# Designs tried in a protein design chat: VHH binders against RNA 2',3'-cyclic phosphodiesterase. Part 10

Target 1, 188 residues: RNA 2',3'-cyclic phosphodiesterase, of Aquifex aeolicus (o66967)
Amino acid sequence: MKVVRAFVGFFTSKSINEVAERIKKEVDLKIMGKWVEPQNVHMTLQFLGDITEAQAIEVIKNLQEISKKNIPFRIKYKGLGVFPDVKRPRVLWIGVSEGANKLTNLAKEVARLNAKKGIIPKNSKNFVPHVTICRIKSYDRKTLNELLRKYRTVEFGEDEVNKIALISSTLTSVGPIYTVVEEFYLGG

## First folded at step 4 (VHH)

Design d31 (framework vhh_5c3l_4)
Fold by ESMFold2-Fast, scan of step 4:
Structure d31 (fold): chain B 188 residues (1-188), chain A 122 residues (1-122)
Amino acid sequence: as target 1 above (188 residues)
Amino acid sequence: QVQLQESGGGLVQPGGSLRLSCAASGFTFSTYGMSWVRQAPGKGLEVVSDISTSGDSTTYADSVKGRFTISRDNAKNTLYLQMNSLKPEDTAVYYCAKEYLDFSPDYYFDYRGPGTQVTVSS
């Protein structure tokens, strides 16, 4: 069976791509894990998991229709958070303040259209707009708490959301390799 | 709460074989992709293999491709790694790991338990 691991999203601009490296340096080994490399920094609108070629074709059709109904909009990257929670942190991420509602609406539209075609990812949760910067293996609790407090209201940059893509993910020993399967510009 | 318990490691001569097992509990095993990750003495973590939720898709690090086979039994909540043609450079503690599908598409790992030691020596 022909399957690909995929998600719907977009890659972030230069303004945010180096934040993971800066935070990594600041915490000085007190938070350790897989820090996201600049070329891999992205926003996920819907994680699809393993999908077939037939499912990928349907997702592409849905993204094309969505792109015609939505125009570009601005988002502002602000704050740090963790998943699932501060007591058991596994993912360190940058949040979205300005434009979060538009991102949430876009993500819901993607999920709704995909669900109409029977494409429903397993273990889905409520959408929280975020950019992952570290997959945490070990951490110093005091350092993490201080980091989250320090950056709660800090603005990291901004982006214009002007396209959406179906992106495939391939595991390698040094991290994921992301490939754009197809992308569409908003308003076109 | 995630619990992963690895077993099947041991001392083996070069060219030998071992089969590792990972018993999973505390989550719905069939809804997560799984990986085998290892750490050699004095080295960092290396992802050696991953497997999709259904078992239909697998990948391998170049260092183990053609020698190792990952598989899963969702009815038994168990992950396996068949290791053939073992080499001294395969000496490491082996961990099984689960991915966070609902947070990111990245092939990063969240592993539990003490791991299982594999030693390949003459």
Scores: ipSAE 0.012, ipTM 0.168, lowest interface PAE 8.9, mean pLDDT 83

Design d32 (framework vhh_5c3l_4)
Fold by ESMFold2-Fast, scan of step 4:
Structure d32 (fold): chain B 188 residues (1-188), chain A 124 residues (1-124)
Amino acid sequence: as target 1 above (188 residues)
Amino acid sequence: QVQLQESGGGLVQPGGSLRLSCAASGFTFSTYGMSWVRQAPGKGLEVVSDISTSGDSTTYADSVKGRFTISRDNAKNTLYLQMNSLKPEDTAVYYCAKEYLDFSGPEDYYFDYRGPGTQVTVSS
């Protein structure tokens, strides 16, 4: 069966796309892993995993419906965090302060409509709005703790969330290739 | 179809050694980094070690540094984990995983392809 690896989300603006590169340089090999390149910086509203073409069509219909019922809104990028926690850090991410509740509501609406069509990802977690900047492979604990404290309340930028997309991910040995399958403007 | 098959697990006493193997098929093994990940009872996934495409660079979790060695044989499409000085805390199911190159999924989903796992139990 032909499947595509996909997620629902949007690409971030230039105000935040270079943050991963700047922080990578700042930590100077004290945190190593797969750092997100500027063109790949994004917000995931729902990770779908492998879906069929029929499922993709249903997701697209749901996103179109959602886009008509939701209007653009502002978000502010603020703070750094890690998943799952500082004892076992695997993902370094930028948080959302202003607009986090609206992002959470949007993500819940996406998940609810997809679930009504039987499209339910295997890994169901509470949604936390975040932008991944590094998949961590090794780290110096002191450097990581100092980084998280230093940036706890730092603002990195702002975006207007004005569209949502179904995005496919093609994994290669040198990184992911993200392709917009369909996108819809909020309020349209 | 990507397939990964682990072997070499078992029951061993503290201080003992085991060597895990992972047979890979369905993709060009030599072009992907590989990892060993484990899951202890009631806990989340922990990345134990990873290795680059050529084997030139490796990393290890602090919990296993100096005791475990990751290696690969690209001619045989096989990944290995040599585990020495085993501790009860090393008890887990060990998974071979094709490297994560995705930023869109959650932290427990960045290994798109992992094997069914092999159980390692360290107990007296």
Scores: ipSAE 0.199, ipTM 0.647, lowest interface PAE 2.7, mean pLDDT 87

Design d33 (framework vhh_5c3l_4)
Fold by ESMFold2-Fast, scan of step 4:
Structure d33 (fold): chain B 188 residues (1-188), chain A 124 residues (1-124)
Amino acid sequence: as target 1 above (188 residues)
Amino acid sequence: QVQLQESGGGLVQPGGSLRLSCAASGFTFSTYGMSWVRQAPGKGLEVVSDISTSGDSTTYADSVKGRFTISRDNAKNTLYLQMNSLKPEDTAVYYCAKEGYLDFSGPDYYFDYRGPGTQVTVSS
């Protein structure tokens, strides 16, 4: 069967979408890698990997169910962090302060319903709300440490989480192309 | 369809060596960075090493630095991990992983693609 590479999530607002470009300019080549383009900035609730068309249909049904049981809520973007850790930083991300628990509960509900249909992705156990801004290839250690300290408590903006989507990813030599397969408004 | 297949694991004594291989297919291997990640029983995934598209840039976890060497052969679509001076603490399932742009968020969260893994056991 034909497969699609997919995740459940939503695209962030225009205000937060520019943060990656601002920080890239601020560090001025002292942190290099693949910086996230504004149109690609997103929150992932569950990465699914390669799924079949039949699995995609089941995910869509689950997202519709979830959208009827959950109402819109606000989140605040705050702080910078790295995965896996500061000793071996590979992903630079923006955290979530206010609303993190509601995001975590939403992500758990998505994972629970998908698991009931046998849709259990690899290595998807710990949910940490975050927005990726750079996949790091090289960095100046002092610049990175100073950046993380400077932005530890800085608020970057806020969003209303008012919809959830199944999003497909087509990988190209110059980066991913994301396409909304189906989306549902919370409370509707 | 992306496929990654590891081989070369096994039982080895402390101080011994193993060479892991990963055969890749279903994508243009030379255009993606690659990683070796491992998972010990009851623990999360640890990124052991990664390598750039051309092989010119490599990184290593502090736990393996100086003992492990990552390399790739783009003509054969194959990734390698040479493991020397093995320790009991290196006992884990080792996975070959394809780096995903924007989809790789950390060892315990998301990986673009990874193989089924190969078991490495270091014990007397």
Scores: ipSAE 0.013, ipTM 0.257, lowest interface PAE 7.9, mean pLDDT 83

Design d34 (framework vhh_5c3l_4)
Fold by ESMFold2-Fast, scan of step 4:
Structure d34 (fold): chain B 188 residues (1-188), chain A 125 residues (1-125)
Amino acid sequence: as target 1 above (188 residues)
Amino acid sequence: QVQLQESGGGLVQPGGSLRLSCAASGFTFSTYGMSWVRQAPGKGLEVVSDISTSGDSTTYADSVKGRFTISRDNAKNTLYLQMNSLKPEDTAVYYCAKDEYLDFSGPDYYAFDYRGPGTQVTVSS
């Protein structure tokens, strides 16, 4: 293929990378699906899908420009949620409380610059800062509702957002392999 | 190649019932979650219902909960939607869709890449 599956984002710190495994153990098979492995925990600022080498070069230029205009900032991970909603849960995620507005502004800047170069993902939706921990295949409704209530206001950790990257995703039978194509440190 | 073929649509009066079927081929049906989605005239796509790989969990949009029932027969590679108490606002083209759970980076909303050509459901007197 001449295309690569890619997204713009960053990998989270080790302090929250084990949250998915802890929650998986807690629910004891009452929520089943694909749980994220510690090395794969990340924040997506913009999912790009399949892009060409030429498009990847333009994204890299845009990320370099963005990195020069933004300084590092802190975020706090808090709460659990589901997409699209609790009645049709397909994705279980960790939310962001403090720093969410700065993440949203950063994601909007990424999308704006990429759109100027004609790089517009299909089925784009409003950005919601989150860290995916499980893609749900089956669930016990009582267990899921109790889990969401229990963790609604729980803080899982903190990170400093100090870089942004173009990351490629190689799909395998046992899950994705994420590779940093290029990354840039935020000016500070 | 993934192929999905819907059938069972038609014209029905308010309060009536229809049963939609979707014949799937080109992939291992039993290993994928499946969905029914619809598009009313001048509206966007709405996910109506979804079902897990084994059929042990199902969800429904608020607009159809209690009226529609999704089910699957993995031996026949077929997905079904039983629609009861139909309303004029249920008028739409109904699509069978294969769920895509490729990785954790996105899409972060419930989405699917493959759907069939659709079957028209018209609810009117």
Scores: ipSAE 0.138, ipTM 0.599, lowest interface PAE 3.4, mean pLDDT 84

Design d39 (from c06 with G33D; framework vhh_5c3l_4)
Fold by ESMFold2-Fast, scan of step 4:
Structure d39 (fold): chain B 188 residues (1-188), chain A 123 residues (1-123)
Amino acid sequence: as target 1 above (188 residues)
Amino acid sequence: QVQLQESGGGLVQPGGSLRLSCAASGFTFSTYDMSWVRQAPGKGLEVVSDISTSGDSTTYADSVKGRFTISRDNAKNTLYLQMNSLKPEDTAVYYCAKEYLDFSGPDYYFDYRGPGTQVTVSS
């Protein structure tokens, strides 16, 4: 059976697409891993995993309904964090200050409508608004702690959230290839 | 169809050793980073160790560094975890995982995990 790996989200504006590259250069090999390329910088509202073509069609219908009920809103990118925590950092990310609650409500609406159609992702976690910049493989503890402290209150940019998309993810040995399957503008 | 099958778990006394194996099929094993992940009773998932496609780069959780060794045999499509100086806190179900090479998912999400093998360390 044919399945596609997918998520619901949107690509960030050029204002923060280069942040991963800048921070990578700043840490100069003291934090190593898979750094997000500028074209791949995005916000995930719900990760779906492998879904069938029939499930993709249902997700698209749900996103169209959601887009009619929600209007565009502003978000501000601020601070750096890690998942799951600083003792075993696996993911380095940029946080959201202004607009975080609106993003959380949007993500919950997406998950709720998809769940009504039986589309419930495995190993899902509570939504935290973030933009991933690195999947960490090795790190210098002092460098990471200094980086997180230095950028705790730094603003990286802003976006207007004006659309949502179903995006497919093709995994290759050198990284993911993201393709917009369908997108909808908020407000109709 | 991606399949991962773990083996080698069991009951062992503190200070003992176990070697876990994972047989992979349904994908080109040699082109993916692989991981060992564990879940202790009442706790969340912990990534124990990762290994690169060639086996040249490895990482370990601080809790197991110096005691565990991850390795792979690409000719046999098999991943291994050599576990030495086992402690009661190593008691968990151990999973072989095809490493998550995507930025869209959560921190502990894997493309696929096997069914797991139980490791119990007690006297």
Scores: ipSAE 0.214, ipTM 0.666, lowest interface PAE 2.6, mean pLDDT 86

Design d44 (from c06 with D50S; framework vhh_5c3l_4)
Fold by ESMFold2-Fast, scan of step 4:
Structure d44 (fold): chain B 188 residues (1-188), chain A 123 residues (1-123)
Amino acid sequence: as target 1 above (188 residues)
Amino acid sequence: QVQLQESGGGLVQPGGSLRLSCAASGFTFSTYGMSWVRQAPGKGLEVVSSISTSGDSTTYADSVKGRFTISRDNAKNTLYLQMNSLKPEDTAVYYCAKEYLDFSGPDYYFDYRGPGTQVTVSS
């Protein structure tokens, strides 16, 4: 059967799309890995993995229902963090301060409705709102610790969350190609 | 479709050595970074080692650094893990994993993993 690799989320505004490039330049090879290109900067509300065409249709129906019940809201991007932790950092990300609870509630609603249709991702974990900027391959520990400390309380920008989308991901050797399958505006 | 098949696990005494292999198919092996990931009983996944596309850059978890060596043979589509000076705490299922280039997915640094091979370190 035909499957598509997909996630539920949205693309971020131009205000933070260049942060990955700026920080990459600042750390000057002392943190190396796959840095997110400006066009690929996004927020993931739920990663779905490989789903069938029938599952995609159910997700789309769920997102349409969610979009009717939720209105646009503001979020502020603040701070840098790593997953899973500073001892074994694999992902460098930008956090969310204002609006984090609303994002978490939205993500939980997406996961709940998808689960009711039997769409339950294998690698599910507690939702933490974040924007990935680098998948880390190697790092200088002092540089990483200084970077996290320096940016702990720095605001990178803000966004209005006004739509949600089912987005497909085509993986290539140079990075992902993201395509919007369907999107819905909040409040309509 | 992506396939990863680990082999080389087994029972070994503390201080012993094992060499794990992973046969890859269904993707262009030479264009992806690879990792070895393990899961001990009752614990989460730990990325123990990663290797770049060419094999020129490697990383190791502090728990295995100096004891384990990751390598790859792009002509054979095979990933290796040489495990020396094995300790009881190295007991785990070891998984071969394809690098995660998708930024939307799980926060861990892998895309797919194989079915795993059991390593037991015990006297």
Scores: ipSAE 0.146, ipTM 0.617, lowest interface PAE 3.3, mean pLDDT 86

Design d47 (from c06 with Y100W S104E Y109W; framework vhh_5c3l_4)
Fold by ESMFold2-Fast, scan of step 4:
Structure d47 (fold): chain B 188 residues (1-188), chain A 123 residues (1-123)
Amino acid sequence: as target 1 above (188 residues)
Amino acid sequence: QVQLQESGGGLVQPGGSLRLSCAASGFTFSTYGMSWVRQAPGKGLEVVSDISTSGDSTTYADSVKGRFTISRDNAKNTLYLQMNSLKPEDTAVYYCAKEWLDFEGPDYWFDYRGPGTQVTVSS
């Protein structure tokens, strides 16, 4: 049985795609880990893991249905945060201010429809809209705390959320290669 | 598919030592970084230590630096945590966790953690 490692989401605009590189240079080795390359910056609405071709077909049908029921909307990228929290930071991310509720509703709709087809969401219970910029392996606590404080209210850019996609991920020694399997424009 | 099973926990006196093991199966162990994480009663999850795929790069939480040593045996698909000079504050459930190698999301950082092993440091 052939499987595809996949997620539902969209790629961010070029204005936000360089933020990870800029912040990496600013912290100058005081936060180390895997920094997201510009071409790989994205918003995940639901991570699916390894899915079969039959499951991929069902996800595609669900995304098409969702695209017909939702209209394009604007989001603003604002602030930096960490997951799971500041005491044990593993992921550094850019947050969403304007449009966060609409992204959350969209993600919930994706998860709900996929669950109806037996594609059960993994760890998607507490969805928080975010764009990952670094998977942290080591950090200087003072530097991280100062970075989060400095950028708490900084706006990084904005996007129109006008499409959703099923995206495949192929892991390589130099990082992931993402391929759009199918995408749908939000209409009406 | 992915299975992680911790062992080696138990009751130990302050100043004592324990060695935790994590047996991994269902994935190519040597291609993933690994972590030890713990949760003390009434507290959040704390990442204790990380180790690279080859085992030559490690990190430690400030609370355990100089006392704990993480290591791995890729031939045996096993992760270890040597814990020395144990303190009552080290009392926690200890989890073995596989790190994610791509950027699909933070919710999946610990989705392949084991059931945990209890460590109690008490006089």
Scores: ipSAE 0.013, ipTM 0.186, lowest interface PAE 7.6, mean pLDDT 83

Design d48 (from c06 with K98R E99D L101I F103W D107E; framework vhh_5c3l_4)
Fold by ESMFold2-Fast, scan of step 4:
Structure d48 (fold): chain B 188 residues (1-188), chain A 123 residues (1-123)
Amino acid sequence: as target 1 above (188 residues)
Amino acid sequence: QVQLQESGGGLVQPGGSLRLSCAASGFTFSTYGMSWVRQAPGKGLEVVSDISTSGDSTTYADSVKGRFTISRDNAKNTLYLQMNSLKPEDTAVYYCARDYIDWSGPEYYFDYRGPGTQVTVSS
């Protein structure tokens, strides 16, 4: 059976695509890992894992339905955080302040419609709107804590959420290559 | 289907050694980073160690640094954890986990883990 690793989301605009590079330079060598390249910066609404071609078709139908019922909206990127927590930071991310509730509602609608078709991801967590900038391999605790404090209320930019997509992730030795399988404009 | 199966756990005395193995099947093992994760009674999950796809890069929790060694054999689809100088505090269920390499999901570190193997360090 043909399977694809996939998620529902969208690629961010140029306003925040270079934030990872800037923060990497600021903390150079004090926080090390895989920093997200500008072309790979994105927002995930639902991670699906490995899905079949038949499941992908159902997800596409659901996204088309959702896109017709939702109109574009603004979000503001603000603050830095880590997953799962500061004692064992694995992922460094940019948060969402204004528009977070609309984004959360959109993600819940995606998950609800997919669940109705039996598409329920393993190991799923509660939705937290975020943009990943680094998968952390090593860090200096003081530097990380200072970074999170310094950027807690800093605004990095804003975006218009005007489309949603089913995106595939192709595994490579240096990380994933993301490909849009199908995308839909909100309000269209 | 993705399958991960741990083995090598057991009862050992403080200061002793154990070697855990994880047999992987149902996916291209060499394209995934792998981790060892443990959960002690009444505590949360702790990532003990992780290893890159080729084995060239490894990390360790401060609690096990210098005592544990993670390794892999891509030809045999097997992940290992060599545990030396074991302490009572190392008592836990140890899980083999496949790294979530996408980093797009909230709070996702692994997209699959095995059923676990019990390690008990006691006299």
Scores: ipSAE 0.014, ipTM 0.258, lowest interface PAE 7.1, mean pLDDT 85

Design d49 (from c06 with D102E S104D G105S Y108W Y112L; framework vhh_5c3l_4)
Fold by ESMFold2-Fast, scan of step 4:
Parts: structure tokens; sequence; C-alpha cells
Structure d49 (fold): chain B 188 residues (1-188), chain A 123 residues (1-123)
């Protein structure tokens, strides 16, 4: 059976694509892990895991329907956070302030339409809009805490959410290769 | 196809011990870091412990430090969690997860884990 690892989302604009590189340089090896390359910076609306070709076709149909019913909107990137929490940080991310509710509504529409076709990720949680900049492997606790405090209210940039895509992920020894399977412009 | 199968859970009284196992297939086990993740009733996911590809480096959540020990056997494609001095607060479904740095969802561990194994600590 042919399956692909996939997610629904979009790639961010150049306004924040270099933030991971800037912060990586600032922490000077005090936070180490997989720092997201500029071309791979993205927002995930729903992670699907391994899906079949038939499931991918249904997701594509759903994204096309969603794109016709939703218009472009602005978001602002603000603040740094970690998942799951500061005591065991695994993911360093940039948050969304303005436009977060519209992103959440978009993500919920994606999940609901996919669920109607039986495409339901196992044990999915409530959506939290975020852009990952580092998958943390090791860290200096003081440096991480200072970083989070320093950037708590800092605005990193703006984006227009004007498209959604089904994106496949191929893991290689040098990192992930993301391929857009299909994308749709909002209002199209 | 990545497959993970957890086992070894059960009912145990406070102060008791359990050893969890995770059988891995469908990927080159020795090239990935591994984690144990748990979900208590009505609570979110908690990463309990991580182990490096070689098994030489481990980390633990503050809640389990000194009580739990993670280990792996790369020849058998198996991950272990030795749980000592169990407390009622350790009651949860325990999941085995492959470290995958590619995905940005905090729920990505759900996609890489198996069905989980129930641990209940009760007097």
Amino acid sequence: as target 1 above (188 residues)
Amino acid sequence: QVQLQESGGGLVQPGGSLRLSCAASGFTFSTYGMSWVRQAPGKGLEVVSDISTSGDSTTYADSVKGRFTISRDNAKNTLYLQMNSLKPEDTAVYYCAKEYLEFDSPDWYFDLRGPGTQVTVSS
C-alpha cells in the first residue's frame, strides 16, 4: 500500500522565514536541535500522518471546497513559546496574536470536513496556531528562560493567509523534504 | 509503515514496580531517538522520558526523575521503561513514540505511537 506522510497548512512569507536562523545565532549553541530552514518554515492546520492515495484525493477535494468559502486574512506573529511546557521543552515556536481566531476557525473547518470522509487523526488535540522554529534536543535552562521572557511580547512580522495546501513530508538523513501536493488560493 | 506496540501495563499498588516494553518495526530503530509519553485521565500529554539513538543519553520529566529508567535494545528493536516507586499520579496510558524532528504539531507523537498500555496505580 502506497502511503504518504502529510499535513494541511501553508508556508510562511519571508517576513518570518529567517527568525529561526537569527534566534539560533543569538543563543550560540545554548539551545540545540533541529532549527527549521527558511524554506521549511510553515503553519500546520492539521497533521494527517500516513494517508493513502484515496485519502489524499478526499483531502484535496475538501481543501478546494474550503478555499471557495474562505477569503484571505491577515495574521501577526508575536511571542515565543514552547511545547509541551517550559519544564520539558521539545518545540520552540512563534505565536500568533492578531488573526489567531480566524486560523483556528480555518483549522476546525479542515478537521470537520476531513472527519466527514473518515479521515480522523488519532488522538488529535485542540488547535494552537504556531510556527515551529526549533525541535529542541538539548538546552541551557537559563538561556531558554531568558529567551522566552525577552521575546514574550515581541512582534516578528505579518502574513496574509491566502492559500492552503496538502503538503507531503519525506524524511531524509539531512532533514525533511516538504512537497506541495496541491494548493488552493482562498477566495478562489 | 512505522509500527509501535506497547505492553507491560497493569494494576499495581503504590510503591510497586512495572516494566513497559515497546516493540518497533517498519523503520531502522537504531537511527532514531525514542520517547515514552503518557496521558492521565482528563489531562494532556506529558513526555516522561527520552533516550538517544545509542542509549547513552537520557532525560526525564521532573515528576519521574530517580524513579523511572528508560533503556533500549537496538538488536531487538525494543524500548523499555522501568517504573519504580509508583505513585497514584503515575496512572495513565503510556505511549511509545519515535523522535521525528520534521513535524511541528505538538500532537505529532500521537501519529508515531501505538495503542498504548494502561498503568493504574491504586491502593
Scores: ipSAE 0.013, ipTM 0.235, lowest interface PAE 7.7, mean pLDDT 83

Design d50 (from c06 with E99D Y100F F103Y P106E F110M Y112V; framework vhh_5c3l_4)
Fold by ESMFold2-Fast, scan of step 4:
Structure d50 (fold): chain B 188 residues (1-188), chain A 123 residues (1-123)
Amino acid sequence: as target 1 above (188 residues)
Amino acid sequence: QVQLQESGGGLVQPGGSLRLSCAASGFTFSTYGMSWVRQAPGKGLEVVSDISTSGDSTTYADSVKGRFTISRDNAKNTLYLQMNSLKPEDTAVYYCAKDFLDYSGEDYYMDVRGPGTQVTVSS
């Protein structure tokens, strides 16, 4: 069966797209991994994994319904964190301060409607609003701890969340290629 | 339903070699990057190596560079780790993991299904 690797989310604005590159330079190889390129910086509301064409059509219908029931809202990017935690860091991310609750509610609505159609990610966790900047392969513990402390309360920028999309992800040796399958403006 | 089953661990003397294998099922293996992750007694998880979808790009932790080689066989849905010049500090449980590009949760880097395979390096 033909499947598409996909997620529901949106691409971030230029306000934070270069943060990964700046921090990569700052840590001077003491945190290494897959640093997110500016064109690939995004917010994921729900990772779907491999879905069929029929499932993609259902997700699109759900996103259209959601877009009509939700209006645009502002978010502020603030702080750095790691998943799952500082003892075993795998993902370095930028947090959300203002608007985090609205993002969480939007993500829950996406997951709820998709679940009604039997589209349920097998290993999903509780949603935490974040923008990934590095998938960590190796790190110097002192450098990571200093970085997290330094940026704990730093504001990186802001966005208006005014649309949501089904985005496909094609894995390549040089990184992911993201394609917007369909997008919907909030309030439309 | 992702299933990953590691094998090939054991007891080996310092300077010895082992080859680990990971049999993958329940997903389209060739479309995902893969990693080897280890956990030593009383310590956190460490990503030791990763490999791109085609196998053309690899990375290694500084602790294993020049000694370990990651590879994959997409026709067999199998990931490998060749471990040479083993040291006592390589003693750990070794897990294979499926990489994710996009996430919606807290603990989502490592998708480990098997019990791992124990590697013990001692005299």
Scores: ipSAE 0.013, ipTM 0.220, lowest interface PAE 8.0, mean pLDDT 83

